# Designs tried in a protein design chat: VH-VL binders against Large ribosomal subunit protein uL6 (rpl6). Part 22

Target 1, 180 residues: Large ribosomal subunit protein uL6 (rpl6), of Picrophilus torridus (q6l1b1)
Amino acid sequence: MIKWTEQAEIKLPDDVQATMENNELKIKGKLGEASRIFRDNYVKAYIEGSSVKIATSKNNKYTKGIVGTWYSETKLLIEGVTKGFEYHMKIDFTHFPMRVSVRGDKLIVENFLGEKSPRSAKIVDGCKVSVKGDRITINGIDKRKIGETAANIERATYIRHFDARVFQDGIFLLKGEVNE
Below, E stands for the ipSAE of ESMFold2; O stands for the ipSAE of OpenDDE; V2 stands for 0.75 times the mean of E and O plus 0.25 times the DockQ between their complexes.

## First folded at step 10 (VH-VL; framework fv_refanezumab)

Design F1 (from E4 with heavy chain N57D; at its last look DockQ between E and O 0.02; V2 from the best seeds 0.00; counts 0 for: pae E 12.2 > 2, placed apart)
Fold by ESMFold2, look of step 10:
Structure F1 (fold): chain C 180 residues (1-180), chain A 121 residues (1-121), chain B 112 residues (1-112)
Amino acid sequence: as target 1 above (180 residues)
Amino acid sequence: QVQLVQSGSELKKPGASVKVSCKASGYTFTDYGMNWVRQAPGQGLEWMGWINTYTGDPTYAQGFTGRFVFSLDTSVSTAYLQISSLKAEDTAVYYCARDSWGEWSDAFDYWGQGTLVTVSS
Amino acid sequence: DIVMTQSPDSLAVSLGERATINCKSSQSVLWSDDNKNYLAWYQQKPGQPPKLLIYWASTRESGVPDRFSGSGSGTDFTLTISSLQAEDVAVYYCQQYYDPYTFGQGTKLEIK
């Protein structure tokens, strides 16, 4: 403890409850509960008063990078359980109109490049997907799971039997949207 | 090219103060901690402590918690060692040394050339 | 503090022969969580700052000749120079960086 120096502080809002056990930060809010494991030899996170604090025992590129990452991830946990996250995707085609629907835990893409067999993408548990027009909306409290669902959807329309320079059809993430 | 360049030799009288500088170049100064090491004439190496170049917080080894002060000026990538109330026993070469980044070890991979501080009347 | 004790205090070795320097810590410097020995070796030539040779007890720093090797674990460590060269005349220091930092007293290596 003598060598640990505080590097960052994240104040917890009044409507959020935090615990730290076995290097797992757990954040509870109105929309639910999310957690992340913060484990390192030279960087630690802990709760003091109404704040999450991050300290290091050494100052180098590795520890500075980890402090920044843990700071951002803590902020995201708080935002997720209070406001939630929302990603938007765009359905694009040039020749064959895609029909996109949600069926259980999957997003189904029909008529991709005229294919008779539908393509599908897994919707990761905790994510809600809706389709309106040429837009897909993904909602959830865990930004990592929303990102995984978006990646699954993008990968489902990856062109492998046609020259991609000729066909640019697919479903693509609209950069960095949160809410709306 | 990583380089640590220290200020020149000092000749001081007992009771005076000295401030040794260590200017870093060739890397991001605030990414690596800075250590100070003392070597009295004909003697071995003695770790004095280190300063967190990200926060500015110093840590002193036992025996160096009084008259020795580590400080920084990050705008010029420079670490400082100040010794007050100089005594004859403070006569030594003082080195700055950077923590290693390689494989996350804390060994000292780059050293300054050393600054001889001589305390005599 | 963890006390680092080197042996011998000095030695003389013929060119091309093996030189062996020992270092013993008063406490283990092996961290069980990462299974690494927090030990380094430095070479210091007259009028020069120390130069890092070995870290993690056995990992050679970039640019250090293959004839330098480190071994040992826990409390007992060895620096070996497999074929002594004229340029290897120096004082050698071990250092623990487990809690916090201490150096051995040094071992002077000379050519016989």
Scores: ipSAE 0.006, ipTM 0.490, lowest interface PAE 12.2, mean pLDDT 86
Fold by OpenDDE, look of step 10:
Structure F1 (fold): chain C 180 residues (1-180), chain A 121 residues (1-121), chain B 112 residues (1-112)
Amino acid sequence: as target 1 above (180 residues)
Amino acid sequence: QVQLVQSGSELKKPGASVKVSCKASGYTFTDYGMNWVRQAPGQGLEWMGWINTYTGDPTYAQGFTGRFVFSLDTSVSTAYLQISSLKAEDTAVYYCARDSWGEWSDAFDYWGQGTLVTVSS
Amino acid sequence: DIVMTQSPDSLAVSLGERATINCKSSQSVLWSDDNKNYLAWYQQKPGQPPKLLIYWASTRESGVPDRFSGSGSGTDFTLTISSLQAEDVAVYYCQQYYDPYTFGQGTKLEIK
């Protein structure tokens, strides 16, 4: 028999449900459902009672690393569906007033450095983006998706041909936090 | 008793493909990983990779990606090695070897008898 | 990749005498968490598959004669045959299974 040794346990809050199907851990809470693929040759995650457990068939440096990663990811999933995440970004412009708006699944940036063509960033599914003044807020239950959205926004306002010392225009990530 | 029985020797032309089988018996097939090891004539042992017999997931060593495919038929407790686009340098004895996932040991405790694959024009 | 280097490449020993084969790894195969050396020794006779002799550097596989022993830790390992027998003529391989698997080049052991 394959000897699986339990390496980690994450207890689920009472209002959180977990399912494991096809190596995909799904966590459901009051804010929604989030999931991650937990697949490895030597490591498995499974549900037992009210806990997510991680076990290994081999014990080495590699598997220990994977266990740690999955442990952290599971906790993030739980936090996401129970509390949610919020990222804050700041809009900075000096010479040309930038107009930032949300349209559908895109953040639109107009008049960036006086450019005639608008720039755009993809808002990842599951993320909600709002613009108020010089601040952008990204909300969601999946931290990875929020991070990706923030990255898309930063990338969209990246300056290639101007001296960054002179032109400090852009949209920058300030902080990311778990909602209370 | 635990046994790994491999398919017979193969003679192939360059560019052809070959599929070597390794049938396990005497134990629960899915309880142990299956490794593949190559040994060219007069040369040493070279680990090619392994397949998780429980999940079906293969892992290939560096240099054995692309033309080499590990697969399973768990219904007959058999692991397969397929080599495509055969080259002369693929001439070797190929071994399947069981590793123990039990406890901590990953050593290869049981081996197939080996399958000679000869690639010649 | 962890490189395993055996020494010597070939060895001739008289019957009843001690045979010693060394194996060095390019990096330590000792894991601090379990304090085990992920090192194995195999014996391969002509026309046969390899046979596991030693695992965890010093644990003898079931059925292996007592004259076979493994020692060492970290990067330096030794396989010892205390009293060479005729049936011990073979090529011997060390193997690390620390990450992921690599074999030494082999040592051919013959009777002097």
Scores: ipSAE 0.019, ipTM 0.576, lowest interface PAE 6.6, mean pLDDT 90
ESMFold2 (binder alone), look of step 10: mean pLDDT 92; pTM 0.941

Design F2 (from E4 with heavy chain N57E; at its last look DockQ between E and O 0.31; V2 from the best seeds 0.00; counts 0 for: pae E 11.3 > 2)
Fold by OpenDDE, look of step 10:
Structure F2 (fold): chain C 180 residues (1-180), chain A 121 residues (1-121), chain B 112 residues (1-112)
Amino acid sequence: as target 1 above (180 residues)
Amino acid sequence: QVQLVQSGSELKKPGASVKVSCKASGYTFTDYGMNWVRQAPGQGLEWMGWINTYTGEPTYAQGFTGRFVFSLDTSVSTAYLQISSLKAEDTAVYYCARDSWGEWSDAFDYWGQGTLVTVSS
Amino acid sequence: DIVMTQSPDSLAVSLGERATINCKSSQSVLWSDDNKNYLAWYQQKPGQPPKLLIYWASTRESGVPDRFSGSGSGTDFTLTISSLQAEDVAVYYCQQYYDPYTFGQGTKLEIK
């Protein structure tokens, strides 16, 4: 049998459960369940006791990188299901008052630069978006999905062919943090 | 003793497909990765990719995606290379070569005898 | 991609004399964690598959004669045949397996 050598260990908190099926690591906590596909030819992740372990069949720079990535991602999964993530965005407009609202799985931006047609951004599944004043908050347990949602919002309000010095309208990411 | 025995030479028309086999013996098949290397006539060695014999997952080198498929039949310790939509430039000797996992070595210590695939109209 | 460049392309050496083949990598194939060079040398005779001679830059494969030796580190490597024998006529390839695999273009070694 292939010789696998343990390279990393992530201890699970008492209130967190982990399962590995079909190369998908599922982490379940009080806030929900998050998952990531961990598939590689030389690297595997598995559950042993109350730990997620990462092992390799090769020892090289490539596998080291993968181990590091999976290690970090596993920690993020744990943080997500235990504490959650929150991103903050700011709505800025200069000449035309922008109206931002959530409708279903979309963030709708009206009157952007006086445009008649509304702009929209896809809210990724698992993310909750709220608008209060000039602030947008994105909550969720999957940091990648939150980041993607924020990116969608920024792209939706991207300005082309305008002087950025004159037109500073848009929605911008301020910060991302782990909830307490 | 470790041996990799490949299927015989092939003569194909452009657009046809070919499937080359590599049968391993003398060792545990799933303990070593299997690589494929191409060598055009009078040219050097070119790594095509490899297949994880334990998981069955293939990895293809740049330039060998799409028409090239690595597969396994672990029950007979055999790896396969399939090339579809053959072109004249596919004319070459194709080698299977194993690499080891457990020893942290990727050098190709055993090779098949090679399979000549000739594509001509 | 790591590019491997051998020199010379062809070499003629008299029987019993030293043969030297060089191989350069476009980037280092030395991994700092294990301090190993992910570099191999192969011998290929006409009509035959390549044969592994050296791995980890300087370790001889089992059954390889002592006259074969590998040296070098980082980006510069050398295969040396201390005393050329008739059976050593072949094409020699260096290979990096640092990430992922690439071969040198080969060096044809002939008897002068």
Scores: ipSAE 0.159, ipTM 0.679, lowest interface PAE 2.9, mean pLDDT 91
Fold by ESMFold2, look of step 10:
Structure F2 (fold): chain C 180 residues (1-180), chain A 121 residues (1-121), chain B 112 residues (1-112)
Amino acid sequence: as target 1 above (180 residues)
Amino acid sequence: QVQLVQSGSELKKPGASVKVSCKASGYTFTDYGMNWVRQAPGQGLEWMGWINTYTGEPTYAQGFTGRFVFSLDTSVSTAYLQISSLKAEDTAVYYCARDSWGEWSDAFDYWGQGTLVTVSS
Amino acid sequence: DIVMTQSPDSLAVSLGERATINCKSSQSVLWSDDNKNYLAWYQQKPGQPPKLLIYWASTRESGVPDRFSGSGSGTDFTLTISSLQAEDVAVYYCQQYYDPYTFGQGTKLEIK
């Protein structure tokens, strides 16, 4: 007989609903839904009452690591659907004012270093991008996706030719922050 | 009745490949991790790594991160060890060994009979 | 890697006498969370795969005769055969399963 021993518990806030089916933990809150598949030989996650619990059938360094990872991922799912995540970026230029706008699933950068062809960055599904003045705000419920969107935006103004030493214009990530 | 039955001995030339099978019976295959252990002739036991039989994720010991590949076919409760670009130093008996279940032990409670792989010119 | 060192490399013991095999780890294999020593002993007879004798340093696996016992904690461990039988001729290995899994070099036990 397999003995499962509880190793961790995450209490769900009152404004969050959780389900577990086919090893998929799905968390629903006011900002939407997020999910993560939790599957292992020796570790399982389940819902009991108003808590997500993580149990093991073996207690060693391998399972302890997985328990820690699943605990952290569950906390991030809850934070994402209740508060969301927010990154801030800064538009910097020396001579050529950049015009930055959002069109559909892309952020468009015009007049970068005086270029006539616009540059673009994909906004990953589930992210919202807002441009105000020289600042860009990226919001979403999935921290990985807002990070990817920020990276796409930085890469769109990456200088591939040797003028980088003279013109260090671009769009750069400020310190990533979450809503309260 | 837990059993681990391995494929038969192999005689190979340097540079060839070999795939050793380990068929499990008498238990739920995906409930227990599977380890591979090497024993060169007249030498001691050397842990090569293990594979999580539920996720399929392998972990390789130091020194086994290149030419050695662990894999599974869960439909027939079988683990595999593949060794590519065989060298004379790969001559050894290769064992599969199950993680122990009882009382949170990771000791190896059941072993296959071993597969001798001989690499010679 | 945790290095496991056995002593002696070989041992000759008369039938019915006590055999003692030592195993030392390069660091503690006692995990404070569960207070268990992650150490096992295996017996390997000629031409056969290893057989688990003892886990948690001192717990006998099912079907292992009472003459086999394990002791020790932390870094120093001992396998004892209280009355050697002819069938006990084998190579004995200690193994840590604390992090990562490593074996001692083996101790060959012979009849004197």
Scores: ipSAE 0.005, ipTM 0.523, lowest interface PAE 11.3, mean pLDDT 86
ESMFold2 (binder alone), look of step 10: mean pLDDT 92; pTM 0.942

Design F3 (from b38 with heavy chain D62Q D63G, light chain Y31W S33D; at its last look DockQ between E and O 0.72; V2 from the best seeds 0.00; counts 0 for: pae E 7.7 > 2)
Fold by OpenDDE, look of step 10:
Structure F3 (fold): chain C 180 residues (1-180), chain A 121 residues (1-121), chain B 112 residues (1-112)
Amino acid sequence: as target 1 above (180 residues)
Amino acid sequence: QVQLVQSGSELKKPGASVKVSCKASGYTFTDYAMNWVRQAPGQGLEWMGWINTYTGDPTYAQGFTGRFVFSLDTSVSTAYLQISSLKAEDTAVYYCARDYGYEWSDAFDYWGQGTLVTVSS
Amino acid sequence: DIVMTQSPDSLAVSLGERATINCKSSQSVLWSDDNKNYLAWYQQKPGQPPKLLIYWASTRESGVPDRFSGSGSGTDFTLTISSLQAEDVAVYYCQQYYDFYTFGQGTKLEIK
C-alpha cells in the first residue's frame, strides 16, 4: 500500500463548504460554487474537518510543484466564491470605430479595422461581461474562466495581416482584481 | 506480482511509424508514472520521458520531441510509445519502466522486457 | 541537464575480490528539502532489462544481495561489490533522478 504524507493544509472559512467527489474539489460560498479537478499519480487532495489537505506519495521537485499549484488554486477557489473576481479590458481603435456588444454567450466586435464581418469571442460559462464606453469588465467567481474569457476576447481582436506597430486596434487586458 | 509486458520486435522502413505497447499488471496502473528508455545497440541507457498515468500528461526529454508520442489506455493498463518518421538511428531496444512510488523514490523498480525496433531499408 | 559520468568504462575483477564503480554528477543530486541523494544504481545483463540495485544512493532494493552497497553524497558516488560472484558479470549504470532522469554511460564488469 502506498503511504500518503500530508504536505499542505488550507483552512476553510466558516461560510465556505468544500466537497470532494471523483477528484473534483468543489468550493461553495455566498457567491456560488467553483470547482477544479485535482488528479495526479503522486498527489491527492482531500477534505478533513474544516480543511482541504494535500498529500503526496513521493517527495520530489515534481510533487512539490503540484502541491504548490493545488494549494494556490484552492485558495483562488475560496476567494472566488467569497469575494469574486473582476477583470478590466480596454477597447482601442484608430481609424475605424469598433462597436462592441454582448450577445448571449458571445462578445461581438463590429467594424474592426473596417471589416464587414463581425468578430466574436466566446464568453465562458459563469462569466458576466459588460461593455461601457471603451472599457470591458469581466466578472465571475472562477478566475480561470475569467482569464479564459479575456484570452478569447484578445484572440478575437488579434491582427494577423497588419503591422502591429502601425495598427494599434484591439481589445487588451488591463488589470485583474479580487473584489472587496 | 508486478509485471510489465511489452509488444514484440518490429522491423520498419525509414519514414514509417511504429507503436510499442507496455501492459502493466499486478498493481494499480494509475498509481505510478511510466517511463520510456531507449538503448541503441551496444550503447547505454537513455531516458526518453515519462507519462503521468493518472492525468495522461506526457513529458519528453530533450531530443525526443516531435516524432515521439506517449499515450495510454488505462482500461487495459497499457502505455504506448509511438515513433513516426522513423530513421535508421531509431534502431534500438525500447523499455518501459515504472517509477518507484513508495516513500519518496523515483527510481525505476520494474522494467518491461524491452522491444527491439529495427529501422532498415 | 545533469550529466552522469562513470569510471571506469570497463573493469575486470577476480572472483571473490572487491569491485568498485564510481559515478560523478555534473551538479549535486542532494536535495536540501529531504537531505536525500537522488541517485540509483542498475545492473543489466545481456539480453535483459536493467535491474534496480540501489536507490537513495545507499538503500538496497529488496532481494539484492548484501555484497552490493552504495555510498557517496552530493556529486560523488560509489557502487561496491564486496565479493564478486560469477553472476555479477554485467553492465552497471548510475542514474540521477534529481532533475528528470539521466544515466551514466555504463561500466562493464567482467571476471579477471
Scores: ipSAE 0.077, ipTM 0.687, lowest interface PAE 3.9, mean pLDDT 91
Fold by ESMFold2, look of step 10:
Structure F3 (fold): chain C 180 residues (1-180), chain A 121 residues (1-121), chain B 112 residues (1-112)
Amino acid sequence: as target 1 above (180 residues)
Amino acid sequence: QVQLVQSGSELKKPGASVKVSCKASGYTFTDYAMNWVRQAPGQGLEWMGWINTYTGDPTYAQGFTGRFVFSLDTSVSTAYLQISSLKAEDTAVYYCARDYGYEWSDAFDYWGQGTLVTVSS
Amino acid sequence: DIVMTQSPDSLAVSLGERATINCKSSQSVLWSDDNKNYLAWYQQKPGQPPKLLIYWASTRESGVPDRFSGSGSGTDFTLTISSLQAEDVAVYYCQQYYDFYTFGQGTKLEIK
């Protein structure tokens, strides 16, 4: 028989529910559900009492790496469904006030550098975008999706054929204003 | 009880491809990763990488991240090594090997019999 | 990569005498958490796959004669055959399994 040795434990908060089926950990909280598949020859995850536990059948650099990854992914699942993730962006302009609004699954930017044709950025499904003043806030339960939405917004105001040292207009991610 | 049985020797021309099979028996196939090891004629052993038998995700050693592809058919407990665009330097015996998962060691306790692949014009 | 270097490259020993093969790793293969050396020794006879002899530096695999012993720790390891038999003619490999896998270049053992 394979011997499994516990290597890590993630205690579940009172306000989440966890299930494990077919090596898929599903975490449900007030903001929704998120899941990840945890399958390996030498590392397993399981639910015991009020904890997610990670065990190994081998102790080496590979399995320690997997344990660390699964530990972090579980914590992100819990944080996502309880608190969510939040990115902040800043609207910057010098001459042409940008008008920024959310329409359906897109963020629309009007009057960028005086342009008559609006620019748009796709809001990835599961993200909520709000605009207030010169700030944009992106919320969601999946950190990867809010990052992709932020990248789409930055790309929508990419300046082409202008000197970026002179025209620094755009919408930019504010580093260090997200939960880690 | 544990056996790893590989496909027979192959004679190939440069530029061809080859697919070596390794059929496992006597244990639960998805409990252990499957390793591939190369030995050129008169040379030592070289670990090529492994494949995770739960996920099918391969890990390749340095120098084996191109023309070498690991794959599985879990329904018949078989691992495969495919080599494309064969070169003369690919002439070698190719072994599959299982590492042991009871916290005894990660050493290779069971080996296939080896498959000689010869690449010559 | 952890480089494994064996010495000598070849060795001739009289029947019944002691054979000694050395293996040095470029980094320690002693895992501090469990105090084990992640090192194995293999025997390979012509036309055969390698056969596991020793794991965790000093533990004999089942069915391996007690004339085979392993010793050493950290970076320096030794395989000893206490009384050489005719069937021990082979190439011997050390292997680390601390960080993936690396084999030594092999030591050919012959009867003198």
Scores: ipSAE 0.022, ipTM 0.615, lowest interface PAE 7.7, mean pLDDT 87
ESMFold2 (binder alone), look of step 10: mean pLDDT 92; pTM 0.945

Design F4 (from F1 with heavy chain G33A, light chain P100F; at its last look DockQ between E and O 0.52; V2 from the best seeds 0.00; counts 0 for: pae E 4.8 > 2)
Fold by OpenDDE, look of step 10:
Structure F4 (fold): chain C 180 residues (1-180), chain A 121 residues (1-121), chain B 112 residues (1-112)
Amino acid sequence: as target 1 above (180 residues)
Amino acid sequence: QVQLVQSGSELKKPGASVKVSCKASGYTFTDYAMNWVRQAPGQGLEWMGWINTYTGDPTYAQGFTGRFVFSLDTSVSTAYLQISSLKAEDTAVYYCARDSWGEWSDAFDYWGQGTLVTVSS
Amino acid sequence: DIVMTQSPDSLAVSLGERATINCKSSQSVLWSDDNKNYLAWYQQKPGQPPKLLIYWASTRESGVPDRFSGSGSGTDFTLTISSLQAEDVAVYYCQQYYDFYTFGQGTKLEIK
């Protein structure tokens, strides 16, 4: 039988519950539930008592890296369901005023560089996007999903055929933070 | 007993593609990473990369990106190496090799018998 | 990348005599966390895949004869065959697995 050795422990807050099903860690808190798939040849995560534990069948540089990643990700899951995350983006235009709006699961960008066809970015499930003036706010409990949404928005407003030195139009990430 | 059995020798033209298989038996396939090693005729061993058999994530060594693709079929405990746009210099014996387990090293404890791929006009 | 250099490239030794193969790494393959040398030795006979002989620089793989031994630490390693047998004719490779994997160029061992 393979010997597994505990390498890390994350204690759960009293108001947080964790479950592991099919290598998917689910963390539930007051703000909702977030999850991450944790599986590897040599690393596993499991619940014991009120802790998430990470164990390895091999102790080397590779598994050490994985343990560190899963440790960090687990903490982020806990923070997400207890405090939530908020990202801020800036809408910048020079000559053509952009009209940015949320429609369903998409952020719509009209009149980008005077383009007739609107651009759109997918809002990932679990993220709430709001537009106020020249600022966009992305809220959610899953940092990865928020990051992905922000990335989608940046990609949607990427300039392909203009000189970036002249045209600095776009939507850019300013900062990401944990809600207090 | 642990055994890695590779597909037979291949003769290909330049520009063609080849897919080498490595079927594992005698152990849980998804518990051990699988490596690929190239050996040109009369030359030494060259590590090409490895694939995590649980996640399916490949890692390619420098010089083996682009034309080389590692893949899996876990249902039949098989790892695959695909080489596209074959060149004459791709002529070599290709080995699959398993990582060791547990507190043991990442050394390759079991090897396939090798697959000769010959690229010739 | 860590470069592995073996010496000599070829070696002829009489039956029953000691064979010594050296391997140097361009940087240390000793990991401070576990204090282990991530170094292996392989034997390859013609028409066959390599066979693992030694791992962790000095631990013999199961089934490997006692006449095979590995030594060294950090950047300098040695494979020793205490008494060369006819079946030991092969090419021997050192391998580091400290940072990815790299092999030495190989040492051809023949009977004198």
Scores: ipSAE 0.408, ipTM 0.753, lowest interface PAE 1.6, mean pLDDT 92
Fold by ESMFold2, look of step 12:
Structure F4 (fold): chain C 180 residues (1-180), chain A 121 residues (1-121), chain B 112 residues (1-112)
Amino acid sequence: as target 1 above (180 residues)
Amino acid sequence: QVQLVQSGSELKKPGASVKVSCKASGYTFTDYAMNWVRQAPGQGLEWMGWINTYTGDPTYAQGFTGRFVFSLDTSVSTAYLQISSLKAEDTAVYYCARDSWGEWSDAFDYWGQGTLVTVSS
Amino acid sequence: DIVMTQSPDSLAVSLGERATINCKSSQSVLWSDDNKNYLAWYQQKPGQPPKLLIYWASTRESGVPDRFSGSGSGTDFTLTISSLQAEDVAVYYCQQYYDFYTFGQGTKLEIK
């Protein structure tokens, strides 16, 4: 007989709804819905009352790690659908003013280092990108997706054959606001 | 009641592949990970890793990546160990093992009978 | 990885005498949350899979004779056979299960 012992509890805010089907936790809030699959031999997640609970059938370093990971991921799901995530980037140039715009699912960079051919970066589905002045804002409910979009934008202005001390033009992530 | 039954011994040439099976019975297969343990002739026990029987995701101990592949067929409650590009030093008895029911211990109370794999030119 | 080191590598003990096998871990296997030592002992006879003797450092598995006992905590552990029997000739392994699994190198026990 398997004994399951509760190890963690995440209380759901009043403004979210949660379901668990086929080991997939879905959290719905005012900004949308996000989900994560939680499957393991020795760890399970379930909804009881107004909480997500995580229990184990074994107590060891492996299961403690899984409990910690699932706890953190559940908190991120809740944060994403209630507050959302926001990254800020800065457009930086010395001689050739960059023109940055959003077209469909891409961010377009024109006149990078005077180049006539535009560079582009994919905006991952579920992310919203806006450009105002020398700043770019990326919003979304999935922290991984906004991070991927930011990385795509940084790579679009990657300087391959020049000394970065001489050519510091580019679009760079500002380490700061991860919410709002 | 718990029983782990492994496939028979194998004689192989260097460079060949082998697939060892471990069929479980007497319990719910997905409740426990399946472990693999190697024992070379005259040597001690070496944990090779395990496979999560619910997800199919393997975890390999250091030194057991690349040529060693754990897999499952959950429809027949069977775990597999595949060894590719066999070398003479792969000659060993290979055990499957499962943890105990007891006081939530992870100790291995259930072992297959072992499968001898001999790699010889 | 947590390294498990047994001593001696082999020993010979007269029938009816006490046999003592030591096991040392490179890191503590005592879990502070439950105050348990994640340490097991196995017996292996030729041609057979290992048999679990002791878990939690000192708890005998059911059906194991009470001449087998385990002791120790943290990093230092001992398996004791209080009155050696002929059928106790085997190789003995310690194992940690604190962070995945590691076996000691084994201790061969023989009759003197």
Scores: ipSAE 0.372, ipTM 0.738, lowest interface PAE 3.5, mean pLDDT 88
ESMFold2, look of step 10: ipSAE 0.019; ipTM 0.586
ESMFold2 (binder alone), look of step 10: mean pLDDT 92; pTM 0.946
ESMFold2 (binder alone), look of step 12: mean pLDDT 93; pTM 0.947
OpenDDE, look of step 12: ipSAE 0.361; ipTM 0.760
ESMFold2, look of step 14: ipSAE 0.222; ipTM 0.664
ESMFold2 (binder alone), look of step 14: mean pLDDT 93; pTM 0.948
OpenDDE, look of step 14: ipSAE 0.385; ipTM 0.755

